# Ledger of designs, part 13: VH-VL binders against o27280

Target 1, 266 residues: o27280
Amino acid sequence: MDSMNVPEVLEIKRIVEESESVKTFIFSWDFRREVRPGQFVMVWDFRDEKPMSVSLIDPVRSEIGISIRRVGEFTDRVHGLSEGDLLGIRGPYGRGFELMGRDILLVGGGIGMAPLAALADEATARGMRVDALVAARTADELLFLDRLEAAGVNISTCTDDGSCGFKGFAHERLLTLEENHDMAAVCGPEPMMFQVMRILDERDVPAQLSLERYMKCAVGICGQCCLDDTGFRVCAEGPVFWSQELSRVREFGRYRRDPAGRRVPW

## First folded at step 11 (VH-VL)

Design Z30
Fold by OpenDDE, look of step 13:
Structure Z30 (fold): chain C 266 residues (1-266), chain A 123 residues (1-123), chain B 110 residues (1-110)
Amino acid sequence: as target 1 above (266 residues)
Amino acid sequence: QVQLQQSGPGLVKPSQTLSLTCAISGDSVSSDSAAWNWIRQSPSRGLEWLGRTYYTSKWYNEYAVSVKSRITINPDTSKNQFSLQLNSVTPEDTAVYYCAREYPRDYYGMDVWGQGTLVTVSS
Amino acid sequence: QSVLTQPPSASGTPGQRVTISCSGSSSNIGSYYVWWYQQLPGTAPKLLIYGNDRRPSGVPDRFSGSKSGTSASLAITGLQAEDEADYYCQSYDNSLSGYVFGGGTKLTVL
């Protein structure tokens, strides 16, 4: 039972251009306060508010990063900001990833790599071996490759058009990889996650998946992000779910609710 | 190796000011990555954080609400030390006082401690 | 008395697993990291765990920390005689705007 918090107005410390459409906004953070990969924050530009995953967690520099893809009016405005400008940040919220074992597989698609990049940093810092399957439509949309490489992550890429790495989808590339891991973390388009989850389940690899839903309050009150039949609130019980949990979610990989609450296909 | 060496009187009369100093070796009081804390311990109150000072572009001080009105923590860059002043002491302020470093601050905890100083408040 | 609640005492025999609990609230453990300290008799506290479950260099892996909700736990496996000490949990409390400690747990190795 989290309370709705007033956003903290923070100065953009740095901006990292990850790709043509993705920027990472870096803020100072009080690391007495817990923040975990997979958690999200609500970003307020003083006009609108949107949930964004934490993509960078750096206790040494006392910084967090939020990666935002330019997709609409809100993100257009945010992408127009400069270092030194202000944003409202409240959170973090939600359940983040849990690390277990020694070998971890990350499967990310597009902006879905944001929380996984943070997870990769934590995993490597803990001495885990990290394999990452990074997927995107084109080579130019592959995110965090240099960062992951620098962290010692073993990277495999796939692109829809074959411009980099395996030509095809993430689940197709995954099928070509025979190695099993102690656990997997998955984030990206839900259809991708759905297929990846199926493969991982068949391989008996424990998997956590980060869902994206329309979020309004972020504190489990408004119910806008509720998943059908289960009552799971993505903002409270998620956004990270175990595959066993998602197996109970009928809508997963099939449809979602729009801001008006209507069912829309993926 | 970072070490903290405490100094100051072990006896203070009621209503007077408790004053302790913590000398730093192996690190700088003005380190951008460190925070310098005072903690006290007594049978009645257990471990109690009193406050900290740290530098990041400028000096910051944070004090526990319980002692905020009476406490001052001052860094001394020239001597590479920081001090504790607690005004208007009462017998309730009798405790073993510790200085401690956070490095890096906030996340990593208090990794280096002084030897502790028993301060008794008595007439 | 203390903002964070610990059992006043715990005990175990050599080789056993012992767990020390630390309970708080949403204003501290629920939102902030937990640290653990070991204090041997007549000495200053020593950092044992940071970031809920991380061990500083030099701390044996038989010490482990965990956190769930508003509670934290310190587990000691393969209990040894030298583990006899007081153990304190620490967090930050936003309502008090400061670090807070548990009341401490005296661990006796039988």
Scores: ipSAE 0.849, ipTM 0.928, lowest interface PAE 0.6, mean pLDDT 95

Design Z33
Fold by OpenDDE, second read of step 12:
Structure Z33 (fold): chain C 266 residues (1-266), chain A 123 residues (1-123), chain B 110 residues (1-110)
Amino acid sequence: as target 1 above (266 residues)
Amino acid sequence: QVQLQQSGPGLVKPSQTLSLTCAISGDSVSSDSAAWNWIRQSPSRGLEWLGRTYYTSKWYNEYAVSVKSRITINPDTSKNQFSLQLNSVTPEDTAVYYCAREVPRDYYGMDVWGQGTLVTVSS
Amino acid sequence: QSVLTQPPSASGTPGQRVTISCSGSSSNIGSYYVYWYQQLPGTAPKLLIYGNDRRPSGVPDRFSGSKSGTSASLAITGLQAEDEADYYCQSYDNSLSGYVFGGGTKLTVL
């Protein structure tokens, strides 16, 4: 049994308010232990446990950040915590993003920008050119803009209501962009990712996409996060998938499984 | 430029204590952005990490299980150095001993090494 | 005897590509970063690769590191005479609560 499967009780070192509904919780991290953008951790508040993406990786400060959107009872409790409070963290788990080439396109929607922000930091640190299409329903839901800008990322924004940047959806904005990149990383609402993937495929841009599914064990045992037809476990074979892999997944962009295992549409 | 200068005797008798010192220049032993290590190398055992000391609000020490009962690593802030003490040595402790710095920016890779000190355990 | 396993020797001619493997387990390489060191004769080890695939300043880009699962690899392209040295992989092992090294690989440039 790997020690990574045992929750480590960590003190919240710092809390960053990203938006009205999103906070980043920062923890000390031993960077002898590997952590990759695109990987997730299981956050335990001593009552329940939920998977959360790593959104910050800072070896200089020996810190990681976990961004959490307030969406339910668990996240309500977590959002009520203060600096100095304790959380259980186990992981990281899953397959993270791979970087290739010199130019990378990031397409993110809402909280989907969390893993992409971490990827942006790594990419820029490696001297890559990073373009980011940041999408949200409204301007106040756009995440990590200041952080991305500070890192030297070229940002394009997109909002459903037109309150900031391009009025429309991410895939619509992408169609207006003529530049090709060596690779793309995508994370957000699955319908968005589905449309974005199609465009990228047509342009022959290698793309990686991060999926979100209900997870229990995070170690590929329980099968709760299995994808139809392929048997891919989002926690083990993912959450980051290549577009070619997702092309084999029937449910992608169409439906997901709820905690009871029922199909629910997006 | 950070440099590590080692000093100490190269000959130790069995059952005695091996003592080495590593003097730091260009950095501080109490820097919260560095850890200070001892490693040894021998033909029979290869490279072997012995332990480290570092400061993060307070001093921490980590020792290899193989020498934990016999080893002490001590920082000296007044002299900006750290030392190695290995008790009850045997011929198996004969090796070239290195001090080394590891830093967070290199993901705690050991980026600066001392010149090495051959320590022979012999009667 | 070493926790991490390396081939004892490797060889190549100038200009060739050489790879050195480093195999471990889930308790070390599988979960922790891998480092590579170059040791020239009569000298202390020098950090060559950190964080699996990152090069310190001054290390030529013909040196590259990679990691997959519980194994790591060092690749040297455009092999040069000056590359003749011993190479060691390193990681951290949670079961031993300490750093672990490979047995080293003697690289000969023919």
Scores: ipSAE 0.896, ipTM 0.939, lowest interface PAE 0.6, mean pLDDT 95

Design Z41
Fold by OpenDDE, look of step 13:
Structure Z41 (fold): chain C 266 residues (1-266), chain A 123 residues (1-123), chain B 110 residues (1-110)
Amino acid sequence: as target 1 above (266 residues)
Amino acid sequence: QVQLQQSGPGLVKPSQTLSLTCAISGDSVSSDSAAWNWIRQSPSRGLEWLGRTYYTSKWYNEYAVSVKSRITINPDTSKNQFSLQLNSVTPEDTAVYYCAREYTRDYYGMDVWGQGTLVTVSS
Amino acid sequence: QSVLTQPPSASGTPGQRVTISCSGSSSNIGSYYVYWYQQLPGTAPKLLIYGNDRRPSGVPDRFSGSKSGTSASLAITGLQAEDEADYYCQSYDNSLSGYVFGGGTKLTVL
C-alpha cells in the first residue's frame, strides 16, 4: 500500500521522557524503507493528524523515534498514551537534510532539536565532527543533551534565562563562536532560524534550515503549507531548505499562515 | 565468517519440482539479525529475487509475486539450513540460483552469497 | 524489462571516474534504500553499497553510492582493471512487494 494515503497502525514500543513537555515515541521500523533526518511523518491518533519530525533513526534496533511536544489538544492526547498503545503513522515525507564536509554545526531551539538529533546520529556515525548549539527557554527545556553527548557531539547550550550555558538567544551565542564549519543545519523557532541564517550567510557557511508550517495532506496537494511568492510546499520541497532557497521566501522569519490561510506574525 | 553452501540437482524436468538447499555456517538460520533469500539469474530475466525466510519471534516468509504460487522456502533449524522448492518448473525457470544472507540490523543488503547453482529445466 | 533501469554497458580507462545510473520510480528507489552489487565473471554478486551510500567492510572508498529522487548512481573513481565486472542496483518495490534489480551494467576497463 502507498504510505502516502494510508497510515500504518504501529504500536508504541517505548516512550522516552525527554523533558517535562516532550516525549519521544519509539516504533519498530522496516529499514527497507528509507527514512532520513529532517523528514517528517504524519501522526494519527485516530481523531486528528499532525506532522512530526523523526528524531531517532536506529537501523541497528530497527526503530524510529518521534518527539512530540505537548502544546495542544492533539499532543495532550498523545502524551496520555502508554507503551503498547497504537498510533497511525504515515510517511516519511519531505526533503531531509544532506550531509557534506567533515564538520557540521547544528543549531536547534526547543523541539527543533528533534530532527537535528537524528542528523547528529547520522553525522557522527559517518565520522563527522558535530558541534551542536542547543537552545531553549530554560535549562529544563534543553533537549537530547545526554543523547548528543553520548554520540560524541560537542555541545554548547543557550538559555533565555541563563539557567544553563549562555544567557541569551541562539544567534547571540553563535556570534560568540568563531569556528567555521563545512555546513550547518538549523531548526527551531523561525525568528531564531532567520537570525542564525543571516549569521551563517555572512560567514559563508552553507546552511540547511527546517521550516515548520501548517500541513494538512503532507503530499503537496492541498497547498496549505505553500510559501508565498515561491510556491514552495514545505511538505514536498521541504521541510528542509537551503539558505539560498529561503532567501527567496519573503515570508521567512516574518510571518506565517494560520490554518485558515491568514497571515499571522511571528 | 559466514558462509553459504548450496546443494541440489542441476537438472530438473519440466513440471517437476526444483529443490535446492543452502547450508549456513557462522550464523544461525534463526538469527533475528538475518533474512535468508533465494535469488536467481538468467540472461533473459537478469537477477530476480524469489523470496526470503526469517525469524523474529516467529517465522516469516516473503515471496515474489511472480513465483508465489509455486515457491516454498523452508528453514531447518536442526541442520542450520534453508531450502528452496519451486514447483511445476518450465524452461523459463532455467537459471543460476543463489542463496543469500540479508543482514537486517544495519540497512539490510545481501552481504553473503552462496556459490550459485545452475539449474537447467529440460526434458 | 527490469524494474530498475541501468545502462547496459559502461567503459573507462584506468584512473578515470565512471558513473553507473539506476533509474526507478516512486514505488521503489523513491521510497526505499538502494543497494549495489559487483559481479565478477563466473562469481556470485558481491555487496558493494548498501543503504544508498554505505560501504561494507573491505570495499574501497573509490566506490560510492548516491541517491536522488527516483534515481541512484554508483560512482567509481580511480578505475582499475579489477573493476571490470557487472554491476547491479537493487531496491524494494512496494507495488510488487519484493526486491527488484536493475538489468545490470557491464563495465569494461579499456
Scores: ipSAE 0.907, ipTM 0.947, lowest interface PAE 0.5, mean pLDDT 95

Design Z46
Fold by OpenDDE, fold request of step 14:
Structure Z46 (fold): chain C 266 residues (1-266), chain A 123 residues (1-123), chain B 110 residues (1-110)
Amino acid sequence: as target 1 above (266 residues)
Amino acid sequence: QVQLQQSGPGLVKPSQTLSLTCAISGDSVSSDSAAWNWIRQSPSRGLEWLGRTYYTSKWYNEYAVSVKSRITINPDTSKNQFSLQLNSVTPEDTAVYYCAREYPRGYYGMDVWGQGTLVTVSS
Amino acid sequence: QSVLTQPPSASGTPGQRVTISCSGSSSNIGSYYVYWYQQLPGTAPKLLIYGNDRRPSGVPDRFSGSKSGTSASLAITGLQAEDEADYYCQSYDNSLSGYVFGGGTKLTVL
């Protein structure tokens, strides 16, 4: 039995309140084990298990961070935890982001900024120029701004209500930006990602996008996260996909499957 | 600049204990972000990791399965050094022994090495 | 005998590109970072690549590392006479609960 698939019970080392609805849980990590931005872990609260993206990778402090938005029963329970409490973590799983070139554009919406924040750290550490378009419904929901700024990231903000930065959606803001990048990484609401991908494709900018799907096994066995027509398993072939791959995925930006396997529109 | 200086005898008789010391300069043996390793090299076995010691709230030791029953790695905070003891040596333990630092622990690999010490096990 | 497998030797002429392979399994390279070391004759190993493809300060950019699946590779471009050395890959193995090395590759510059 591969020890990677057995949850390791870890103590919450620190909790960072990112916003009213988002907390980052910090854990000690043995960095002999590889972890890449864009990969996810399965978080187990001893009642249920959910996939969560890694949002912080700090080899110096030997820590990883997992950012979780309060959206349901599981996340409500997790948000009720304190430093010193225990969680089960297994992984990491999935395909992470690949970095190429000298400059990268990050486009994130809401909690989608979690994996991108980790990617920003790696990119800057590698000496890349990083531009980030951070989108949210309101100013209070913008995530990781201080952290990104501290890392030397050039930030552009976008809010639906105009409370901060550009008033409108991420893809609308992107249309106003003229500069091209060597590559782009995108994560957020799937309708947002769909529009952003189209723009990037038109500009001939290679793009990677991180999908969110219901995952159960995380090891490509159960098939719950399979994408229609292509047979891609989000937990195995993803969650990070190239735009060229997603162009073949019919459901992308249109619908997803719920835990029962039924089609649910975005 | 971090430097590691090795010391100890180069000749050990069979069944005796091999003892080496690695003195640290420019860093602390108690660094929370470092690990301190012993590695040996021989023509027959190549490079072989033996074990490491590191501090994070308390001291931890990890040993290779091949030598676990015979090996002890001890830190000395007063002298800022760490040592290797290998009991019941045989000619198969003849090798060049190296101490090495990991910084950061587990990620950057072994970035600083000692000069190496040839230890010959012979009667 | 070594957990990680390397070719025993490689060669090239000055200015050429040379590649050294390192093959492992899911218990090591497949899940853990790969490191590369250069060992000149009569000296201790020197860290050349860490974290699969990162160069420590002082290492020329003509050295590069890559990893895919359970295999890793070290590439040397613009081969120089001073590059003649032994090269070792290293990773961690969860089955052995310890660091593991390749058997080493002796690189000769012709």
Scores: ipSAE 0.906, ipTM 0.946, lowest interface PAE 0.5, mean pLDDT 95
Fold by OpenDDE, fold request of step 14:
Structure Z46 (fold): chain C 266 residues (1-266), chain A 123 residues (1-123), chain B 110 residues (1-110)
Amino acid sequence: as target 1 above (266 residues)
Amino acid sequence: QVQLQQSGPGLVKPSQTLSLTCAISGDSVSSDSAAWNWIRQSPSRGLEWLGRTYYTSKWYNEYAVSVKSRITINPDTSKNQFSLQLNSVTPEDTAVYYCAREYPRGYYGMDVWGQGTLVTVSS
Amino acid sequence: QSVLTQPPSASGTPGQRVTISCSGSSSNIGSYYVYWYQQLPGTAPKLLIYGNDRRPSGVPDRFSGSKSGTSASLAITGLQAEDEADYYCQSYDNSLSGYVFGGGTKLTVL
């Protein structure tokens, strides 16, 4: 068993309040261990364990950040923690994003911006031009805008209620943007990603999309995160998939499996 | 520009202690983002990492398993240098020894190297 | 003997593309960054590639690194006479709790 499979008890160095419902927890990281945008870690609060995307990768400060949205009992507990408190972290796991070309389009919705923010930093560091379409239900739920701006990212915002930027959904905003990029990275609500992927495919823009599924082991053994028909394990073959791969996944954008294995619609 | 300057004897007798020093310019041995390494190279063993020292709130030392029982790496903040001591040397310890910096620590690799010091273990 | 395995030698003519492989395992290359060093005769190693595929300042873009699974590769395009050197891959090994190097590849420019 690799050392990465053993949770390390880490101190929360800092907490950044990103929004009313999202906090970023900063941890010290040994950067001899590879960590890539799009990969996830398993966060253990000594009662339960949940997969969380890495949202910050800072080799200079030897830190990583994990952005967590408050959505349930586990995240409620985690959001109650303070700087100096401890969490168990194991990983990273999964396939991260690959960068190619000179310019990249990021399309993110809600907490889906977490891995994309990390990707933006890497892309910028590599000298790429980064355009980001940041979507949320309302203006106050838009994430990482200041961070992205500081990194030199060209930001376009989209809100369901029109409180900031384009009024509508991310795919609708994307339709108004005719510029093509060398590649795209997408993460957010699956219905959003489904529509965005369709548009990008029509435009012949290579796209990578990060899926969210129920995960238990994170190491491709338990099969809880298997996608129907294909047998893709989101924790092993993903969570980042190429659009061509997802085109084979019938459930994508349509339904998911809950912890009991039941089909539930998006 | 960061530079590393090595010093120390090139000849050591068996069972004695090999001692080398690496002087740092353009950076601090106490940098929170750096690590300071010793590596050796020989025709028989190739490049071999020996260990490193670095500071982050406190000092840390990491040593290669192959030399862990015999090696000591010490930082000297007053002189902005770090040293290598290898005890109970044998002819197998004959090699060119290098000091090298990591910046950022663990990520960027060993981006600055000393000039190297040939150390021969011989009676 | 080396934890990471490299071919002992490689060769090419000026202008050619040459690749040097570096094979490891899940305990090193599979989970940790790969680095490449160039060592000219009589000199200290020089960092050539860091973080699998990144070039430090001053390294020409004809040098490129890649990693897949437990293997890494250094590619040199437009081979030049001055590229004649020894090349070493490096990573970290969690089982050894230390940095590990390949055995080195002697590149000859014909």
Scores: ipSAE 0.904, ipTM 0.947, lowest interface PAE 0.5, mean pLDDT 95
Fold by ESMFold2, fold request of step 14:
Structure Z46 (fold): chain C 266 residues (1-266), chain A 123 residues (1-123), chain B 110 residues (1-110)
Amino acid sequence: as target 1 above (266 residues)
Amino acid sequence: QVQLQQSGPGLVKPSQTLSLTCAISGDSVSSDSAAWNWIRQSPSRGLEWLGRTYYTSKWYNEYAVSVKSRITINPDTSKNQFSLQLNSVTPEDTAVYYCAREYPRGYYGMDVWGQGTLVTVSS
Amino acid sequence: QSVLTQPPSASGTPGQRVTISCSGSSSNIGSYYVYWYQQLPGTAPKLLIYGNDRRPSGVPDRFSGSKSGTSASLAITGLQAEDEADYYCQSYDNSLSGYVFGGGTKLTVL
C-alpha cells in the first residue's frame, strides 16, 4: 500500500553494462503508475536502501531502467547481481523535469546523464529537437552516446582530459554552443551545474537542474534532504528545481556540509 | 482498423447470470501489448470499470473490488473474443455494458470501444 | 459514488475557453496517469487525452490536459457547438486495485 511505503520486490529482467563502472538494471513495470524523467526510486538490496536515477522509461515494453554507478559497498553488492536476482523498488519519488517549447538542451556530467537520457527519449517522442552536451572526466566515462544518437539527439561531447570531444569543463563548451534553446535540463556534479546554470540564466534560457542529497524517507517527512535558506526538500520539492528556485539557495554550488554539519567549500 | 462487436441478451432476471461477448476484428485477444476491458454505465453511477484480461506469458485477470465475487472475464483465442459473466444480478446491475481495448496496456488508455449493450435486470 | 470528483456541469459560448476539473487523491491522480474521455450523445466514450496531457491521433490541439498534485484539468479552447458532450476523467486507484472514473461533466455550449 502507498501509505506503508515499502519496497516492491522485483526480478532483474536485464542488465546493460553502460561502462566499466555503470550498469542499467531493467525491470518490468506497471505503467499505470506515473513515472517522469528526473524522478528517482529507492533501491533495496535487503540490507540497505539508496536513491537511484530512472534512466529508461519504456511504456510500450512495460520496462523501467535504473542506472547505478559503482561507488561503494551498496553499489558493489548490486553490481554483483545477475538477471533473475531480486531487488526492492519503491517509488517513483520527487518532481521530474517539465518539457516546454520545441528545442531543448541537455547538459549532463557522468552519471547525471542517466535521468537526461530518459528525458531525451520523452522529448524526441514529443517531436522536440534535442541537443545534448555529454561530459565526463575521460572518454571511457561518457554515457549513453549510442542510445542518444539512435534517438536522434544531436550530441556534443566534453572530457576533462580531452580524450573525446572538447577538452575542458562542460560550461566552457557551453559557451561555444548555439543559444537557440527554449529550455535546458542539467544534471551532474554540483559545481558543474552551478557554472552551467549561471550561463543559462545570463542567456535567459529557462533551466531545470537535478540535485542529489542524502535521503531516507523519500517523501519529505524526515528532513534529511533539506536545502539551506529555503527549507526545500530535495526528495519532495525536487530533485528537479528551476534555476530561479535555486537562485534563492545560498548552499547551491558554494559549499557542502561535513558530517558535523559545518559549511565547507566544494 | 480495430473494431469491437458486442453481443448478448438485453434482459436478465434477478439472481441469474449476465453474459456478454465482445468479438475482436483487426487485432488479437492474445496480443502481448493489449488488455481487454469491460465497463458499464448507469445514470446513478456513471462509468464503472468492471475488469480486464490480458496475455503476456500467461493469462491475467483483474476485477473491480465491487464485483470481484461475481465476475468472470474469459478470453477465447480460437474465436478471437472475450466474454463477461456477472453472477447473481440485481436491478442495480442494470446498465449499458461496454467492452474496450487498452493498447498498449497501462499508459495509453482505452482506445477502442464496443457499441454498448443495454442490459436490463428485472422480473 | 465516483472516486474522482468532477463538477456535474459546465458551460461556455462558442469561441471561448472552458476547463473541467477532476479531483482525486494520492492513491489515484497523485501517483497514476490521468485520462479523459468524450462521450457524444448516444455513443460510446472516445479517448481524448492519455498520459495526463497527450492526444491520440485525430484529437485537435484545442483539447489539452494537465495535472497538478492530486487534481487534473481538461481545457477546451475555441469552443464549438459539437463539443457539447459528457466528459469523464479516469485514473487507476491503488487502494481499490482498479480503474476509476469521475462522475462526468455535462458541457453545454450556449
Scores: ipSAE 0.657, ipTM 0.844, lowest interface PAE 1.3, mean pLDDT 89

